# Designs tried in a protein design chat: VHH binders against Bile salt hydrolase/transferase (cbh). Part 39

Target 1, 323 residues: Bile salt hydrolase/transferase (cbh), of Lactiplantibacillus plantarum (q06115)
Amino acid sequence: CTAITYQSYNNYFGRNFDYEISYNEMVTITPRKYPLVFRKVENLDHHYAIIGITADVESYPLYYDAMNEKGLCIAGLNFAGYADYKKYDADKVNITPFELIPWLLGQFSSVREVKKNIQKLNLVNINFSEQLPLSPLHWLVADKQESIVIESVKEGLKIYDNPVGVLTNNPNFDYQLFNLNNYRALSNSTPQNSFSEKVDLDSYSRGMGGLGLPGDLSSMSRFVRAAFTKLNSLSMQTESGSVSQFFHILGSVEQQKGLCEVTDGKYEYTIYSSCCDMDKGVYYYRTYDNSQINSVSLNHEHLDTTELISYPLRSEAQYYAVN
Key: E = the ipSAE of ESMFold2; O = the ipSAE of OpenDDE; V2 = 0.75 times the mean of E and O plus 0.25 times the DockQ between their complexes.

## First folded at step 24 (VHH; framework vhh_7d4b_2)

Design y4 (from x1 with K59R; at its last read DockQ between E and O 0.84; V2 from the best seeds 0.00; counts 0 for: pae E 2.6 > 2)
Fold by OpenDDE, look of step 24:
Structure y4 (fold): chain B 323 residues (1-323), chain A 119 residues (1-119)
Amino acid sequence: as target 1 above (323 residues)
Amino acid sequence: QVQLVESGGGVVQPGRSLRLSCAASGFTFDDWSMGWYRQAPGKQRELVAYISSSGSYRRYADSVKGRFTISRDNSKNTMYLQMNSLKPEDTAVYYCAREGEETDSFDYWGQGTQVTVSS
């Protein structure tokens, strides 16, 4: 998985969801009066409205990524082998990993608020159910101004400022960020011959400044590729231009079926790509087979209700026949 | 300019109740966490209650838990402190505050309102 922020016409947040199994994901809106139930902390009977992708496995809104009506966004990304959830601690705020998104988005409007209120956060090791165990995750949290990464590891809770606005999977974010130093020579310009004064080497192609940009599907490579693509991206200062560019950025790190076998006959692929407009409260998405951009807006629903609003993903290919 | 104006203070007997209000202006109220502080004579200012921008996240000092309730109405740009079962130890100047950019900081304060609990 890859999550990014992007600033253009508006402020955007989104992610690729890469996995080998689909849980019939839906766009789900959690209205302000939907009772959010938590295992160890107080329930939220009134909260910010939330929109995002949920698994269609329970009535509880199990978000993969989401945005609240204030523009605060969160995405959970696989962090296998690194995530370490803890035992209950009476002196801390105990939130299960599957609760983190609705807990944060329901209560807070900004990364600033998040930072101030997660100091005593304890990601407690409590499964949703016997049938649905916890996934090892870390999270990208972002608003219009900044982003952070939250990791619960063996050493404890880690909160990183994210200056690049990118998160992938393993390894830990600190290492991923450091790894970018290895690619400081990359450029969107044609490089000069600095190989040796003893040989004349020609710029035989456009785009040679990107030589060395990793192209594989590994998490570290996708991190670099997404960061480089994002930070050098240009787009029209329009909604359509910005959203289009956002999906192109995510496209640079999407996973095609057949390239990443995880088990016999099963391959990881980009099931959906999302883009949240933090200013408008609109959730955009594409699926692997449907390249048409779909949108769901918080502002088009009644948000002072008690019932979840869900939309199945439009996953069928959409063709426009010109003739 | 950011303005916070407290009201509702007064003199009450022990066991009675007061409701403080804080009217906010000059900023987007529902983008900010707010809090109530109090300062008794000869003592340091202390946090009494904290409330997130949505109003759904709340924290209280141990000394007031179960007796005080912080709330806010974002449509009115107003924060409240319901104080029940007041004790002489609650006597102080109560301040409305906006949470600042830094962790554990508040950047704007009201003028304060006096609360006196005495028999």
Scores: ipSAE 0.853, ipTM 0.927, lowest interface PAE 0.5, mean pLDDT 95
Fold by ESMFold2, fold request of step 25:
Structure y4 (fold): chain B 323 residues (1-323), chain A 119 residues (1-119)
Amino acid sequence: as target 1 above (323 residues)
Amino acid sequence: QVQLVESGGGVVQPGRSLRLSCAASGFTFDDWSMGWYRQAPGKQRELVAYISSSGSYRRYADSVKGRFTISRDNSKNTMYLQMNSLKPEDTAVYYCAREGEETDSFDYWGQGTQVTVSS
C-alpha cells in the first residue's frame, strides 16, 4: 500500500490499496447523524460527515481510507510484523484499530486537533468479530496543511510528523525517512560528471538523474519512488489536471498481477487507487480492471441524515469507442 | 481580529448553578477547539474544560468533572460552560480560550468573567 498527499490546484490525499483479495469494496458516506458506536469510549450521535472506501459490511463503516467534511483525511496501510496493539488501559483513551478512522474523522477538523487529542491514545486488541480479526496497520493522517504518521509498536504509540507526505508499509516510518538520504544525489535533471576528473563521462539518455531509483515493489522502494515522483511532480492548475497527475504519482508504484507472490499461487496487486480533493469534498477512484476515474461528492448528499450511503466500486472494464 | 467575550459571571451561593457564555468573532469558529480556563486568587491559571471543533470530544479537570459541562453552538459562534453544584473553591476569573498550534496550548484569550461562590 502507498498513500500520498499532493498540493496543486487544491489539496489532495489518496492511496493505492494493494492486496491479494477484493472484498466488494464500496464508497461509503457516513452522514452526520449516523450513530457511531465505540467499544470503550462514548458513542457519537452527531459528528462530521465522512466519505471513503469500506468493506462490504452493513453493521459498521469499516473504512480503509476516508476524508471528513472538513478535509481531514486518514488511510490505514498494512504494517505486518510491526503493529502491536495493546490491552485495555484505564489511564488512556482506548480505541480499537477498526474504530480509529471514524473516531478521528468524526470529531476533529485538522491534524492540529488530532495531535492535541491522541497523546493518550491506546489502540486496543479487540477484533471486530470472530470472522473479522484485526489487521496489522499504521496510519497516515493529513489535512490541507500537514500530515502525521501513527504507529502502535512494541514500545508504545509513535506519532511522527511527515514532511514528505508519503507512507507505505514496513519498516517503521522514521527508518523510511532516514533511507531517503541514500538517494540525495538523484534528480530530475541531466547530471554532470561527478565520477572522477580523470575520466570524461557523458550523458547518453534523458532521465539519467534518476539512475538508482528503486524499481522493485518492496515497501521501502515504493516509499522512495513515490516520494521522488510526488516531490518533482508538475500539473496544470485545474481540478482535472491535478487529479490526473495524482493518479500518475500513484501509478509509479502500482503493483501488477504476477509480480508479488504472497502465498503459493496468490499475488498482491493494486485493487483500487483513490484521490480525495480535501477542498471540494470529492472522492475519486479507479480500479484495477476499470481505468475510468469515478467520483463521489459529499456535497451531492443530504448530510444531516442517519443512514449510511454506499456506492459499489465500478470494477468492470469500460471502453470508449471512437467510431 | 480574533475576539473572545465572556459573559454570565456573578455572585452565587454554594450549591447553585451558573452558565458562562463565550461569544467568538474574527475567525472560523467551527474549525477550532476551545477551552475554559480559570484563575483563583493566588493560584495559577488552570484548564477547566476543553471541547473539540465538532463539539463531540470534551475533557474536564478532575476538580469539576461531573459538575461542569462544556458545550458549543457553532451556528451562533458561541461556547458555554454550565456550572452546577458550585463550591467556594470554584471562585475565580473564568477565561474563554481558543486552541494554539502546540499540544495543550491556547493562543487567544478573553478578558475574563468573575465567578464568586459565597454564602
Scores: ipSAE 0.556, ipTM 0.834, lowest interface PAE 2.5, mean pLDDT 92
ESMFold2, look of step 24: ipSAE 0.504; ipTM 0.812
ESMFold2 (binder alone), look of step 24: mean pLDDT 89; pTM 0.894
ESMFold2, fold request of step 25: ipSAE 0.466, 0.470; ipTM 0.792, 0.801
ESMFold2 (binder alone), fold request of step 25: mean pLDDT 89, 89, 89; pTM 0.896, 0.896, 0.895
OpenDDE, fold request of step 25: ipSAE 0.827, 0.815, 0.821; ipTM 0.915, 0.910, 0.913
ESMFold2, last read: ipSAE 0.500, 0.527, 0.515; ipTM 0.807, 0.816, 0.818
ESMFold2 (binder alone), last read: mean pLDDT 89, 89, 89; pTM 0.893, 0.895, 0.893
OpenDDE, last read: ipSAE 0.824, 0.820, 0.825; ipTM 0.914, 0.913, 0.914

Design y5 (from x1 with T28Y; at its last look DockQ between E and O 0.91; V2 from the best seeds 0.00; counts 0 for: pae E 3.6 > 2)
Fold by OpenDDE, look of step 24:
Structure y5 (fold): chain B 323 residues (1-323), chain A 119 residues (1-119)
Amino acid sequence: as target 1 above (323 residues)
Amino acid sequence: QVQLVESGGGVVQPGRSLRLSCAASGFYFDDWSMGWYRQAPGKQRELVAYISSSGSYRKYADSVKGRFTISRDNSKNTMYLQMNSLKPEDTAVYYCAREGEETDSFDYWGQGTQVTVSS
């Protein structure tokens, strides 16, 4: 998985969801009066409205990524082998990983506010159910101004400032960020011959400044590629241009079927890509087979209600026949 | 400019109730966490209650838990502190505050309102 922020016409947040199995994901809106139940902390009977992708497995909104009506966004990404959830601690705020998104988005409006209130956060090792164990995750949290990464590892809770606005999977974020130093010579311009004065080397192609940009599907490579792409990205200062560009950026790190075998002939692929407009409260998405951009807006629903609003993903290919 | 104006203070007997209000202006009220502080004579200023921007997340000092309730109405740019079962030790100047940019900081304060609990 890859999550990114992007600033253009508006402020955007989104992610690729890469996995080998689909759980019939839906766009789900959690209205302000939907009772959010938590295992160890106080329930929320009134909260910010939330929109995002949920698994269609329970009535509880199990978000993969989401945005609240204030523009605060969160995405959970696989962090296998690194995530370490803890035992209950009475002196801390105990949130189970599947609760983190609705807990944060329901209550807080900004990364600033999040930072102030997660100092005593304890990601407690409590499964949703016997049938639904916890996934090892870390999270990208972002608003219009900044982003952070939250990791619960053996050493404890780690909160990182994210200066690049990118998160993928393993390894830990600090290492990923440091790894960017290895690619500091990349450029969106044609490089000069600095190989040796003893040989004249030709710039035989456009885009040679990107030589060395990793192209594989590994998490570290996708991190570099996404960061380079988004940070050098140009788009028209329009909604359409910005959203389009956002999906192109994510496209640079999407996973095609057949390239990443995980087990038993199953392959990891980009099931969906999302883009949240933090300013408008619109959730955009496309699926692997449906390249058409779909949108769901918080502002088009009644948000002072008690019932979840869900939309199945439009996953069938859409063709426009010109003739 | 950011302004916070407290009201509702006064003199009451033990066991009685008061409701403080804080009127906010000069900023987007619903984007900020807020809190109530109090300072008794000869003592340090202490946090009484905290409330997130949505109003959903609240924290209280141990000394006031179960007796005080913090709330806010974002449509009115107003924060409240309902104080029940008041005790003499609750006597203090109560301040409305906006949570600042830095962790564990508040950047703007009201002038305060006096609360006196005396028999």
Scores: ipSAE 0.810, ipTM 0.910, lowest interface PAE 0.6, mean pLDDT 95
Fold by ESMFold2, look of step 24:
Structure y5 (fold): chain B 323 residues (1-323), chain A 119 residues (1-119)
Amino acid sequence: as target 1 above (323 residues)
Amino acid sequence: QVQLVESGGGVVQPGRSLRLSCAASGFYFDDWSMGWYRQAPGKQRELVAYISSSGSYRKYADSVKGRFTISRDNSKNTMYLQMNSLKPEDTAVYYCAREGEETDSFDYWGQGTQVTVSS
């Protein structure tokens, strides 16, 4: 999985969801008066409206990633072997991992507010159900100004400022950020020969400034490639141009079927990609088999209501006939 | 310019109630967390109650939990503190505050309103 922020015409947030199996994902709007129930903290009977992609579970909006009506965004990314959820702690705010997204997005408008209110957060080890055990996750939380990373590890809760606006999977975020230093010499330009004055080395292709940029599907490699691509991106200063570029950034680290085996005959691949416009409240997405960019607008719904609103993902291939 | 104006303070007997109001202007009130602080003579200013921008997340000092209720009406740019079962220990100047840009900070304060609980 890869999540990014991007500032262009507006402010954008989104992710690639990379996994081996689909749960019939849907775009779900949680309106302001939908009762949000929590295991260890006070329920929310009124809250910010939320839009994002959920698993197909009718009883609770199990968001993979989401945005609220104030432009606060969050995505949960796999953190296998590193995530360590804790036992209940009466001196802390006990939130299950599957509740973190609605708990933050229902109540807070900005990363500023989030930071103030997660200092005593305890991610408690309580499964959603026997059929839906906890996934090991870490989170990117972003607004129009900044982003942070939330990781619950053996040593406790870690909250990092994220100056590059990228998150992937393992290892810990501080290692990922440090690893970028290994790529300090890369650029979007044609490099001068700095190998040795004793041999005359020439350029033979455009793009040689990027030699050494990793191309494999490992989470560290995707972090580097996404960061390089995002930080050097140009886009037309329009909504359409910005959203187009956003999906190109995510495309640089998408996973294709057959390239990352997880078990006999099963492969991890990019099931969907998403792009939230934080300013307009629009959720854009595409799926593996349907490259058309689709949108769902938060403000096209009646938000002072009580029922979840869901739209199945458009996943069937579509072809535009030109004759 | 950010303006915070408290009202509703006064002198009351122990066990009685008061409701404080904070009228806010000069910023988008519904984007910001707010709080009530108090300062008794010779003591440090302390957080009494905190409320998130949505109004749905609320925190209280242990000394007032169960007795005080913070609320807000974003359509009126107003925050409230309902203070029930008042005790002499609640005597203080009460300040309305808006969260600051930095974590754990409040950068804008009202002038304060005096609450005195005495027989």
Scores: ipSAE 0.432, ipTM 0.786, lowest interface PAE 3.6, mean pLDDT 92
ESMFold2 (binder alone), look of step 24: mean pLDDT 88; pTM 0.887

Design y6 (from x1 with Y57W; at its last look DockQ between E and O 0.95; V2 from the best seeds 0.00; counts 0 for: pae E 3.3 > 2)
Fold by ESMFold2, look of step 24:
Structure y6 (fold): chain B 323 residues (1-323), chain A 119 residues (1-119)
Amino acid sequence: as target 1 above (323 residues)
Amino acid sequence: QVQLVESGGGVVQPGRSLRLSCAASGFTFDDWSMGWYRQAPGKQRELVAYISSSGSWRKYADSVKGRFTISRDNSKNTMYLQMNSLKPEDTAVYYCAREGEETDSFDYWGQGTQVTVSS
């Protein structure tokens, strides 16, 4: 998986969801008065409205990624072999991994507030059910100003400021930042000959500043490529131009069927891509089989209500016939 | 400019209640966490209660848990502190505060309202 922030006309947040199986995902709005029940902390009977993509589970909004009505966003990304959830700790705030998204988005408006309130967070190892065990995750949390990374590892909870606005999977985030140093010589322009004064080397193509930028699907390579693409991106200063560019950034690290084997004959691929406009409260998405950008707006619903509102993803191919 | 104005202080007997209000202006109130602090004579200013921007996450000093309740009404740009079962040790100037950038910091303060608990 890859999640990014992007500041353009407005402020944007989104992700590629890379996995081998679709779970009949839906765009779900959790309105302000839907009772958010938590295993170890006080329920929220009134909270910020939340929009994002969930698994098709009727009993609880199991968000993969989401935004609240204040523009605070969060995405959970696979962290297999690195995530380490802990036992209950009475001296801490005990939140299950599947509750983290609604717990943060239901009650905080900014990364500033999140930072103040997660210092005693304990991600407790309690499964959603026998049929739905915990996924090993880490999280990107972002608002219009900044982003952070939350990782629960063997050493405990780690909270990192994220100066690049990108998260992928393994390894730990600080290794990902360090690895960017290996690419400091790359650029979006034609490089000068710095190889050696003893050989006169010429440019033969535009784009040579990017030679060495990784193109494989490993999580470290996707981190580098997404960071380079995002940080050098330009877009027209309109909503449509910004959303278009956002999906191009995610497209640079999307995964195609057949290229990343997870088990015999099963392949990881980008099931959906999302883009939240943090300022307008609009959730845009595309799916693997449908390149059309679709949207769901928080502001098109009556949010002072009690029941989840869900829209199945538009996954069927769409073509515009010109004749 | 940011303004915070406390009201509701006074002199009361032990065991009685008071309700403090903080009227906020000059910023988007519902984007910010808020707190009540107090400063007793000869003591350092201490956090009494904290409330998240949504109003749903609240924290209290141990000395007031179960007796004080912080709340907010974002439609009125107002924060409240309901103070029940008051004790003489609760005597202090109570300040409304808005969160700051650093953890455990508050950047803007009201002028304070005096609460005196005595026979």
Scores: ipSAE 0.463, ipTM 0.798, lowest interface PAE 3.3, mean pLDDT 92
Fold by OpenDDE, look of step 24:
Structure y6 (fold): chain B 323 residues (1-323), chain A 119 residues (1-119)
Amino acid sequence: as target 1 above (323 residues)
Amino acid sequence: QVQLVESGGGVVQPGRSLRLSCAASGFTFDDWSMGWYRQAPGKQRELVAYISSSGSWRKYADSVKGRFTISRDNSKNTMYLQMNSLKPEDTAVYYCAREGEETDSFDYWGQGTQVTVSS
């Protein structure tokens, strides 16, 4: 998985969801009066409205990524072998990993506010159910101004400032960020011959400044590729231009079926790509087979209600026949 | 300019109740966490209660838990402090405050309102 922020016409947040199994994901809106139940902390009977992708496995809104009506966004990304959830601690705020998104988005409007209130956060090791165990995750949290990464590891809770606005999977974010130093020579310009004064080497192609940009599907490579693509991206200062560019950025790190076998006959692929407009409260998405951009807006629903609003993903290919 | 104006203070007997209000202006109220502080004579200013922008997340000083309730009405740009079962130890100037940029900081304060609990 890859999550990014992007600033253009508006402020955007989104992610690729890469996995080998689909849980019939839906766009789900959690209205302000939907009772959010938590295992160890107080329930939220009134909260910010939330929109995002949920698994269609329970009535509880199990978000993969989401945005609240204030523009605060969160995405959970696989962090296998690194995530370490803890035992209950009475002196801390105990939130299960599957609760983190609705807990944060229901209560807070900004990363600043999040930072102020997660100092005593304890990601407690409590499964949703016997049938649905916890996934090892870390999270990208972002608003219009900044982003952070939250990791619960063996050493404890880690909160990183994210200056690049990118998160993938393993390894830990600190290492991923450091790894970018290895690619400081990349450029969107044609490089000069600095190989040796003893040989004349020609710029035989456009785009040679990107030589060395990793192209594989590994998490570290996708991190670099997404960061480089994002940070050098240009787009029209329009909604359509910005959203289009956002999906192109995510496209640079999407996973095609057949390239990443995880088990016999099963391959990881980009099931959906999302883009949240933090200013408008609109959730955009594409699926692997449907390249048409779909949108769901918080502002088009009644948000002072008690019932979840869900939309199945439009996953069938959409063709426009010109003739 | 950011303005916070407290009201509702007064003199009450022990066991009685007061409701403080804080009217906010000059900023987008529902983008900010808010809080109540109090300062008794000869003592340091202390946090009484904290409330997130949505109003859903609340924290209280141990000394007021179960007796005080912080709330807010974002449509009215107003924060409240319901104070029940007041004690002489609650006597102080109560201040409304807006969340600051730094952790555990507040950047704007009201003028304060006096609360006196005495028999």
Scores: ipSAE 0.853, ipTM 0.928, lowest interface PAE 0.5, mean pLDDT 95
ESMFold2 (binder alone), look of step 24: mean pLDDT 87; pTM 0.874

